# Ledger of designs, part 33: VH-VL binders against f1miw6

Target 1, 251 residues: f1miw6
Amino acid sequence: MPHFAKPLLRNIITRNLFNSIKKKQCLQYLQTLRTLQYDGFTTVYFGETDIPESLVTGEDFSDGYYMPTPTWCVVHAGGSQGWVPWKYRMFLRDELCIKQEDNLFFEFCDVVKKAYGKCAIVVKERRRQDATRPKEGKETEAQAHVPSVVNLTSVTCCPEVAKSYGHKLLTLPSPYNYLNPLDSAWSSLKWFIINNRKEFCLQSVDGVYSYQYILFSDLISKGIERINLSKWRTITTKVRRWENYYLGKLS
Short names: E, the ipSAE of ESMFold2; O, the ipSAE of OpenDDE; V2, 0.75 times the mean of E and O plus 0.25 times the DockQ between their complexes.

## First folded at step 13 (VH-VL; framework fv_traxivitug)

Design j3 (at its last read DockQ between E and O 0.68; V2 from the best seeds 0.69)
Fold by OpenDDE, fold request of step 14:
Structure j3 (fold): chain C 251 residues (1-251), chain A 122 residues (1-122), chain B 107 residues (1-107)
Amino acid sequence: as target 1 above (251 residues)
Amino acid sequence: QVQLVESGGTLVQPGGSLRLSCAASGFTFSNYWMTWVRQAPGKGLEWVANIKQDGSTTYYVDSVRGRFTISRDNAKNSLFLQMNSLRPEDTAVYFCARSFSDYGYESAFDIWGQGTLVTVSS
Amino acid sequence: QSVLTQPPSVSVAPGKTARITCGGDNIGDKYVHWYQQKPGQAPILVVYYDSDRPSGIPERFSGSNSGNTATLTISRVEAGDEADYYCQVWDYSSHYVFGGGTKVTVL
């Protein structure tokens, strides 16, 4: 009987410890963010979202052959000031050669510097799948998490690069991703796509064949534009209120 | 056409078990969080459970926790709800619903099935 | 657990405006979604993210959310708008919560 209690207890302890660590990380994130805001840094949320072609086409590929539909990755940034005056980027995931445009984050940092001055650039923590089981032993001292390079699918966010432009790169802990207003913006974009894709469909008849073309770039552009400054203010206000809630709760 | 079709609802005795199924068509099932919502006769809607795209994360309303299990088979475009230790209070129409948000939070449910009736009665 | 409070019923004359409220603590900090449900039918999403409308939902349906109250507004009410309406939120504790529902009767 005693042997079955050990794994359950271990799992509970591990979960509790994990939760405690993540809470601490969240508090640190929020405190840092507030400090930077007080210091005159403009908060900008930088991130990506996946847009499967099936979302755009509305095609049902469910006829038993799971053909992976091409997926587009959209990269952009926004905050209380709306979308940043940086042109969003789109990448096709299936293209083997997603040369991580090493320069994209540089370009972004330069643009936001020119637009806003010093920025607190917030990115989501990417769960490294390969985080091997913490080997048992060393209580690695909570070394001040030097902001680690955050690898997005298409962009590498480097703290040193951010710093070189006078910015600060912050990582949002994964359990608190709902504190990223960009996710709400992405959700709005996806809804726009679903609801309006037919309006961006062109039909061409070439002899015997009828072709349907979707103006994908226009659809995405219009969807992004629809998230105006007023919407961004609403989104960021909601997030700010939750941030304040957690600052109070976790302190 | 985008569609969800629930099945498996029947009469069951208290303490019994039942498995509900939901068949999805007309969309890439694996791209969405899926949800069960129930409605007792003459009552309002109650969220029951949701499941992440890859099945790695599940959430439950407290009243069903430990008794119900939500699962999915993406290869079969199917959502399931295993219900154990059923109680009269579990009597309801059970709806399968698609969560439109990819993130599993702040989501609305944009596609619903017609529901399947589960009756728990002695 | 977040409790959402709706009036049990709202009566409205044809062509008039119906307002359905959903009360909750700091509900304005959350996103509110609204569903229409007719007898014997599945719910239909009519408003999402406080004020956005799905395709196919008439412009007569609008939403607002501020402070402790979200509101679904149905302008120029038609007989076909008679239904139960539910508000819904995510409670930031990994749960979804529905309001108690409001029966809208068109007189």
Scores: ipSAE 0.821, ipTM 0.910, lowest interface PAE 0.7, mean pLDDT 90
Fold by ESMFold2, look of step 13:
Structure j3 (fold): chain C 251 residues (1-251), chain A 122 residues (1-122), chain B 107 residues (1-107)
Amino acid sequence: as target 1 above (251 residues)
Amino acid sequence: QVQLVESGGTLVQPGGSLRLSCAASGFTFSNYWMTWVRQAPGKGLEWVANIKQDGSTTYYVDSVRGRFTISRDNAKNSLFLQMNSLRPEDTAVYFCARSFSDYGYESAFDIWGQGTLVTVSS
Amino acid sequence: QSVLTQPPSVSVAPGKTARITCGGDNIGDKYVHWYQQKPGQAPILVVYYDSDRPSGIPERFSGSNSGNTATLTISRVEAGDEADYYCQVWDYSSHYVFGGGTKVTVL
């Protein structure tokens, strides 16, 4: 009920009193989303998160002050149905970029169409970044015949690609991150990493970068699996209560 | 080894000022929000202040707002709490704590220091 | 600001189950974290995000959160579990809030 949620949200609404334009954008987003849900669209949240390698290794590079920590970008999607049955993607951020490709979003749209039919695909406003020329050459692969890691800082989400599959692409206004259940899933993943990394943390002076990638991928895969359907339903229920509150308050 | 070490707690008079420090080691300090939590003698835990990874965003409990300033120096792996206009009710053990969060919400505190005692009395 | 209500004390026989409640309006809409604190020591995180355990915390510690009540459950209680226990949330006003604490006494 909107009444029983009212005290929990009071201070957030008060804090946001200065963003009347963003409140209008939020209301428009919610009205559009509800219309699509009533019209039988399955809601799917598509997004990315950054995982610094130091979060995975637990290493302190403060000595000397000149050693940067690489960052991994993880791309996945989910909703009240759980994780989309689509293999997550992992990229090194800003270290190696071959090109910006639309194919990943195209593949995603095809997978969710086959799994759920028409979808309301929700993304956050901050997803796109310009691609640049690769900074470094090839990395060696630990797995036979598997392509090396490619640094790609964003995925291009084209509304026309989504429309061609019968989907609708929605943009979540940036101040309202807690309306994106994927952010809660990312937080759960990162806390799992912090608490389980000892089993996958191998320090090597030999520079076996592809080996470390494989170990981190397994840790991330286990972390994603721990966010099961029951946890996804809890997360999306909490978000739906937020949505109901905002629809009542902003209407 | 992951460690947080507070320092600077001492006896001060009401209306005085004090600066607490917290030295972090064994982890990448700039990955984490940092917090101060206090515990008055014989009482429970009270969150005091938080600061974002890059120092750009801070939050305070209402009772200290305008009197306390949280800050950090990522180059020195250090967290600070400047405490002004101290009152007897600020008497507590002050803990430094680490929190992982991308946006500053829904988080826990997974690493704590040993605390430093601040006593505000004439 | 949210108020989290905990019983001041819980007594439990060794080998039995202790249940520590944390009450708050719609606390099920928030993630709840739990801390153990022994006298003269810093708190230790024992449950995060309602029901997850940090590395090194025994399976005997579990959590749940629904409606207006979150619960920390300590199964097969041992003498070493005697401590103060605090629940904690993030208030939507950007405050972190602790419960008043519950002293668990092992008989």
Scores: ipSAE 0.649, ipTM 0.843, lowest interface PAE 1.7, mean pLDDT 80
ESMFold2 (binder alone), look of step 13: mean pLDDT 92; pTM 0.949
OpenDDE, look of step 13: ipSAE 0.312; ipTM 0.747
ESMFold2, fold request of step 14: ipSAE 0.575, 0.638, 0.631; ipTM 0.813, 0.832, 0.833
ESMFold2 (binder alone), fold request of step 14: mean pLDDT 93, 93, 93; pTM 0.952, 0.952, 0.951
OpenDDE, fold request of step 14: ipSAE 0.606, 0.524; ipTM 0.849, 0.820
ESMFold2, last read: ipSAE 0.605, 0.635, 0.591; ipTM 0.823, 0.831, 0.817
ESMFold2 (binder alone), last read: mean pLDDT 93, 92, 93; pTM 0.949, 0.949, 0.951
OpenDDE, last read: ipSAE 0.749, 0.620, 0.619; ipTM 0.890, 0.854, 0.855

Design j4 (at its last look DockQ between E and O 0.22; V2 from the best seeds 0.00; counts 0 for: pae O 4.8 > 2, placed apart)
Fold by ESMFold2, look of step 13:
Structure j4 (fold): chain C 251 residues (1-251), chain A 122 residues (1-122), chain B 107 residues (1-107)
Amino acid sequence: as target 1 above (251 residues)
Amino acid sequence: QVQLVESGGTLVQPGGSLRLSCAASGFTFSNYWMTWVRQAPGKGLEWVANIKQDGSTTYYVDSVRGRFTISRDNAKNSLFLQMNSLRPEDTAVYFCARSFSDYGWESAFDIWGQGTLVTVSS
Amino acid sequence: QSVLTQPPSVSVAPGKTARITCGGDNIGDKSVHWYQQKPGQAPILVVYYDSDRPSGIPERFSGSNSGNTATLTISRVEAGDEADYYCQVWDYSSHYVFGGGTKVTVL
């Protein structure tokens, strides 16, 4: 009896409750998505990925842990019809230009409306909080109501904006990453970066350090082009099979 | 040039222990999951273990879980495999391999070392 | 546990096309990667994510994956393509899984 600690048991119970909540959220998401697809909504996955500069350069300029490598954020969208005909966006994570998030989402909604008509716009649940999360009230728990906005880190996605264009905004629960074909596209982009970065480099010679500049906008553009319509159809077909698996498993 | 160099493979008795090392160079080691893959003589490839970029998460094939421990030292660009309670079935060439993945899933192994031979026999 | 089935060997004449299959239950739902291994050497990644090619791998190497079969295709086969070829996937239950390997012999 006294051989196991109460904190361990509490952690197990808390984790099981979180898994049950996420299972229900996933089932609700899938059922809603299927209904929208049946009702003629085109599914479009809207999202972002982070690309640390060290992945692009192949070099680590950090002296220990106090010079974090700059991180670039790419924002784009796609689905079974390929990349949305919308210019992707790139940001430095600490760039002040991210204050224009509402205008970007308005533009996106207009573009996909013109291209596909009414869309089910799927965004992934926001990134996890800081690893050393601050202490908050002990009664912190998931809210039952739907929030007013669904945010990417770099852009605010407002459900009312989507609705004004005839779209529906959906949130994909984070533990089910196989249900987001955009994650597969991002992985393909990052593998392209790793295999082709040297072809896009510039070098500069400075006193104490040598470094090279990668023309990463060209690299990113070529990597995105590499993920053509055929690849998108393969990725979305795989996702649909995983969706069917989860519908059977979770129902 | 990007390379991985394994060392530490030798003859060891059943029940013994052995530690393998893999030295990485030419790339930012901390960006990648690192992996051990083994190949018994005349046989195919078998994944053994992998470890997350920061060392916080590890996975093992069932046959080695509890006996093998994968670890890394990012300051020294080094990957390790501590092998305890060795069995004759663990006899193989052990390869160090690099993989990029955000989650440790669905990845390939794009850079391999040349391997180090571990022989477990009486 | 997932099992990936490859034919033990494939023979092909120089200049012809070799097709190496990798069979698995619903393998079309997985990302398939392919490796070339010559005797006494480490494997080399030749195809990843079903159909993509790493830098330095000739266009003669291509891949496809659908249903229960993934295929590595080597067109205009050269003597230097003689090697063992392995397919590889990931899944939740078995983690990383390799096929048994296919020896390609160039006549």
Scores: ipSAE 0.496, ipTM 0.760, lowest interface PAE 2.5, mean pLDDT 80
Fold by OpenDDE, look of step 13:
Parts: structure tokens; C-alpha cells; sequence
Structure j4 (fold): chain C 251 residues (1-251), chain A 122 residues (1-122), chain B 107 residues (1-107)
């Protein structure tokens, strides 16, 4: 009879351990972030969001044919000072060729250096889907493996590149993604797209056919511009409050 | 018209299983977080679970964790709640709701269904 | 887990102002949303992000949030405003939390 209790306990222990590890990672992240801030580093959040064409067009796929619509990836950065004075990038995700722009992170690092000096660049941890169950064996001290490289969909963020410009690259643990103000900014952008896309529609009527076009570039540009400094301050202030809460709770 | 319609609520015995469905119409379902909220008879509202647009992230209230599973089919504009190991305390009207957020996770629920009654009784 | 405290009931005369409070630790640092629920009906969002109103909600409904108390204010109360009102927040544990609800009775 004792054999059936083992798998449930293992799952609970594994979850508890996972939660404990993630809490420690969060604390370490927050402590490091605060240290860098005190050392005069400007915090900037660098990231991407996916904008499916359906979000832009409002196409209701109610007719059961989920055709994968083209997805645009928007890359940008922001923080307490608003959007970084760097032009956001848009990439069309083609199933066939995710062209990684190898130089984009270099360009970004140079721009933020010029604008702010030394920066703490925060990126989200990609959930490795394939995190194989740690094999049972050696209690190797969970040295916080600072990932040598954080891969965004279209951009590779390298700590060594950041360092070469005098920056520090930080990874935000995945369970705490809400501590990234960029997520709120992306949510605002998506909300803007949904609610204002009709205003960016052009109808072209030629002698035979009528075509409806969406000014996609203008829509995105206006959506990004709508997130002004005041909104950034509000978002970052809320994030800071949460950070302080966790620093107090996890210490 | 934007609409959510719940279905699947029935009488079940303790320890039983039930699957609730919510059909969405009038909006791009795949663009929104979706949530289940329940209300026991004569009681207040209780959040049960929510699911991200792509289904990659789910959250649950502690009382249902390990027993309930929220899922979605974006192709069918449908939200689901698989409920296993049902208890009498799970008796409630279950509402499907659309989540929106301008500021990350601080979401409100702007569209609600009429709810479906789940009764767990011997 | 965050606990939101609401008065169980509020009575108000027609044409007067009803105030429903939602208490919570540092609730002013959170976004508070308010829902109206009439008997046998689904909840309706009446105020979101502390003070914003959805389209179709009368201007008589307003919200504020500061310190440890959020307040829903219903001015010029009508008989149709008789309902249960719930405050809601998102907490640090990735939970949505509702208040216990307040029954508003129009006298």
C-alpha cells in the first residue's frame, strides 16, 4: 500500500522545489537590479511582442478554418524614461525563415549607451519547453546559470555584447513576467490596435474592384506613440511597487 | 454582437467529472485572456482559472488546483473547464468571462456569459 | 492572498449618493475593478482601473482608489441601481480576488 503515495509526494516536492528555486531567482534578479540601479545603471526593458494579422484585420475565424495568419514581431525597449530613442523593428514571421538580425542588438546597445550611459538591460527568460526533468543525481548547487545568450525570435541578446558597451544584461524569471513593464506596454499597443484599426482602413475603388487596406505601419506607429512618458511612469511605478513587495517578502 | 454562452452544467455525484464549455462570438477570441468565475448559491464571486491567448499559460485558484483544467480551442472560439474529483463545495454557477488589460495582469472582465449551474450532490 | 473587505449592505434613498468601500492592504497600489450583479444575472463591469467607465455605463457611476480603500460612488441613485456590487483586484500570487460583495438597497 505505501507505493502510491510516492508519485504524488514527488510532484508536490518538485513543485515546491521549483517554486523555491524560482523565488530565489526572483530575489537574486531584484537584488541585482537594485544594486545596478544604485550603481548608476539605467534600467531598460528590451523585448518583443507578436501581432497576428487577425489582431489587425479583426478577421473572425468563426468558420472553423484556422489558417495561420502571418504574424508580425515588434521589437522595442522602454523604461522609466519612456520608449528608448531607438526605432522599433518589425519582422514578419515566416514559418520558413526567421532571419535573425545579428547586428540589431549591437545597434541597440550603442543607442542606449549614447542616450543613457551604462544600462541594466532586462530581457524575459524564454521558457525552455524542453527542460528535461533534472535527472535525480547530483545536488549541483543551482548556480544561477546566467544564460550565455538570450534568444528573442528575431534578435540574439548576448551578455558579452552588452558588457562590451558597459551594460549589464539581466534575465527576468518567467513566472515573474509581470515585473516587466514592457508587457503592459505591449498590452496597451494591442488594445489600441483592436479598438482603432477601423480608423486606419483605406478603401481603394477602381473601376472594377474595391479593395480595403489597413495602414499597418501607421497603426503600429500611433499605437507605440500613444504610450507616452506619463503612461510609462505609471506602469514602471506599479512595477517598482511590486518589486519592493517581493524584496520585502522574499528577504 | 459580443457574446459568451456557457454550457455543460448538470447534477453530478461527489467524485464525478464534468466538462464545461463556453462558446464565444462577435470578437476575435484568440486575442483575449479568458477566465472562469464561479458563484456558490447565495455567495459572492470567486475566480477559478484563467488562460492565456495561446493556451501556454494557465492559473488556478488553490481550491481547484490539480482537479480542474482550463483549456481553449481558438479555432472553435471555445473555452473549456474540465472538472474532476468534484466536491459539494464546487456547487456553483460557473461564468465564462473575457479578460482585458491595459496594464499587464491587472485585468478586468468586460464580457460575461449568463453562467451554467453545476450541482454536486449525493 | 489579498483579502478585500466590503460592507455587507448599503442603504440609500432615491436621488441620494451611495458609496461602497473596498478595503485592502495597499489597495491603492493596485487597479480596482467594480461589478454590478442583479439577482439571477451575470455581473456587469461598471468601473475599471479605479475610475474608468465602460461604454454604456452612466456617469453616475464613479470610482476612486487611494491608500487602503477603493470606493465606488453611485450618484443620483435610481431604483434600478439596487444590486450586489463587487470589487476585484489582481494580486501578487497571480490570483484574481473579489470582495465579499455589497448589497445596495434603494429605500
Amino acid sequence: as target 1 above (251 residues)
Amino acid sequence: QVQLVESGGTLVQPGGSLRLSCAASGFTFSNYWMTWVRQAPGKGLEWVANIKQDGSTTYYVDSVRGRFTISRDNAKNSLFLQMNSLRPEDTAVYFCARSFSDYGWESAFDIWGQGTLVTVSS
Amino acid sequence: QSVLTQPPSVSVAPGKTARITCGGDNIGDKSVHWYQQKPGQAPILVVYYDSDRPSGIPERFSGSNSGNTATLTISRVEAGDEADYYCQVWDYSSHYVFGGGTKVTVL
Scores: ipSAE 0.020, ipTM 0.617, lowest interface PAE 4.8, mean pLDDT 85
ESMFold2 (binder alone), look of step 13: mean pLDDT 93; pTM 0.951

Design j5 (at its last look DockQ between E and O 0.37; V2 from the best seeds 0.00; counts 0 for: pae O 5.2 > 2)
Fold by OpenDDE, look of step 13:
Structure j5 (fold): chain C 251 residues (1-251), chain A 122 residues (1-122), chain B 107 residues (1-107)
Amino acid sequence: as target 1 above (251 residues)
Amino acid sequence: QVQLVESGGTLVQPGGSLRLSCAASGFTFKNYWMTWVRQAPGKGLEWVANIKQDGSTTYYVDSVRGRFTISRDNAKNSLFLQMNSLRPEDTAVYFCARSFSDYGYESAFDIWGQGTLVTVSS
Amino acid sequence: QSVLTQPPSVSVAPGKTARITCGGDNIGDKSVHWYQQKPGQAPILVVYYDSDRPSGIPERFSGSNSGNTATLTISRVEAGDEADYYCQVWDYSSHYVFGGGTKVTVL
């Protein structure tokens, strides 16, 4: 009878430990962020979102053949001051060639330095799918491994590059992604696309919209522009309230 | 056309089990968080469970935790709710709904099915 | 768990303005969504993120959220607006919470 309790307990312990570690990481993130803010760093959130063609066209390839529709990756940044004065980038994700633009993060860092001075650049933690089961061994002090590099799909974010411009790169723990206001901005953009894509169609025949000709660039541009400073302030204020809540709860 | 269609609702005895299904069409199902919401007869809406795009994360209302399991098959554009140890208080119309947010936080539900009735009675 | 409080009913004359409130502690810090539900039908999203409208929802529907109260406003009320209205939020415990619902009657 005693043998069946061990796996369940291990799973509970592992889950509890994982939750504890993630809570600690969140607290550390928040404390660091606040410290940097007090030190005069401007917080900017840098990230990407995927826009599948199906989102734009509304076409559901329901006929069982999941043909991967082309997916566009949009890269941008924003914060309490709105979108950064940096032109967003769009990349077509081809299964065959994810061209990483190595210089894009440098360009970004330079632009935000000029615009805001020293910045706290916040990026999302990529869930390493291969988080190998911690081997049972040494209680090595979970030194918050500041990842040496955070790879976005199309951009590599390097802490050393950020530092060279006087910035600090921060990684938001994955369970707390809702503390990134950029996610709300991306959601707003996607919702705009869904609701307004018909207006960007070039051909309407008898009320049937042909999604064959969509002004995609204009659609994205207008969607991004719609997220004005007022909306950013609202989103970032809400995030700040959540941050304060966790700082209070986790301290 | 974007559509959700629930099925599987029926009469069951207390302590019984039932599996609900929701078939999605007209959108890229795998890109969305999905949720179950229920409504008891003459009552308000109650969130039951939601599931992340890849199925790696699930959340439940406390009253169904340990009894209900939400799952999805992205290849079949299908959402499921396995309900075990059913109680009379689980009697409700169960709606399948799509979250419009990709991140699953602070999301609204922009697409709803018509619902399927589950009746738990002796 | 967050509790959202709605009035059980609101009566309004045709052409007038209906206001449906949703009360909650610090609800102004949350994103509030609103749904319309007619008898025997599925809910329909009418306002999202406090004040935004889905495509196809008339401009007569508007939302606001501040302090401890979110409000759905229906201007120039029509007979077709008679329905149950629900507010909804996401809380800190990763739960979705609905209000108790408000029955709007057009007199």
Scores: ipSAE 0.023, ipTM 0.631, lowest interface PAE 5.2, mean pLDDT 85
Fold by ESMFold2, look of step 13:
Structure j5 (fold): chain C 251 residues (1-251), chain A 122 residues (1-122), chain B 107 residues (1-107)
Amino acid sequence: as target 1 above (251 residues)
Amino acid sequence: QVQLVESGGTLVQPGGSLRLSCAASGFTFKNYWMTWVRQAPGKGLEWVANIKQDGSTTYYVDSVRGRFTISRDNAKNSLFLQMNSLRPEDTAVYFCARSFSDYGYESAFDIWGQGTLVTVSS
Amino acid sequence: QSVLTQPPSVSVAPGKTARITCGGDNIGDKSVHWYQQKPGQAPILVVYYDSDRPSGIPERFSGSNSGNTATLTISRVEAGDEADYYCQVWDYSSHYVFGGGTKVTVL
């Protein structure tokens, strides 16, 4: 076929190939997950969500001081056993958040090993980097010997760290977010925030002005606590039905 | 004060067009999916359309697809519904509603406007 | 498209418990939300994600969802609870669906 095919046909073929690759990745993920579950691995979903301050405060900054609205990252994990008995982490998104979390995955792997034994730790795929032309001077043998590190935005998740604790790290392909029960937990948390933030506000009144303070840590803790074991079992049961559907459809 | 205020409902003839507006205040409009829900007089609630935070994704109930267009202007905290080829069965109170969703599914509608009446009749 | 079946009406004496059902195929694997609507007013969200309550909704409003039935329960019913109640889900075909509504009459 000609080297310079029509741009529209090339784009259509590239998009269809991308979808085919992601479908194969999803099937491989599901098959691996089922194998690990049958082999006695406890499934644990490890992930993060962003909570913009404007969602918590309700402030409209469209015409205000034109300052960027801060975004908080919450990191936690759970599964059919409920939340992992590990204190969630909350960070402001910036360089400090990234650097501070180099050892967080080690700590997490130790905690889930003590709690559940060997685990299948599922993290969502994020882009390792944008499509990049191969760089000259890079040796393919060196890249083949280095295990891929799968990063959440705020946490580095290394497969060899998981393996050293007897775990297996799995990556959920990006387009299949509905196969991650943690996303449902995050949605419940954000709905709790939106609907309950006023009960966690304190007003500090002095003779000149008054402040409205939000007990943000308490709000988040209560929101997480309300996603109890029963809700986790409901969420994971829904995800398992989706997984079974896709195993039948994609096989 | 969090509120949604609809406007633009009026009497129109069948085949006509009408544009509804919804003004949002007291919350960060761009963080939310926005929704139109209608209720014919004496009838139940029917979801009509919703639109993603950035306006890039829209969904419609089948009975209005191709005739209605939902849109938003985040700079003006406004939601719109352009209604073309109106039919008598489109007669309803149209509510503007707010929903939070990262992905556009499994959401509820937590804040509602009081509605604006659209009557399609000769 | 999903069909949500609600009884058209429920009558309850003050202080008693009203149970409003919402039937649907495998509704237990969907998140169910409930709304109260009084005549001439906008709906108010009273239960979301099966069993959670928004701020300001009394604890006597509760929800459950399993199998093919979701239920809104209003304990210690007051005269002010007289309203129409709607269940709502997201249909996996990208549509939001409301039940037909249940009129609760407080005798």
Scores: ipSAE 0.506, ipTM 0.755, lowest interface PAE 2.6, mean pLDDT 81
ESMFold2 (binder alone), look of step 13: mean pLDDT 93; pTM 0.950

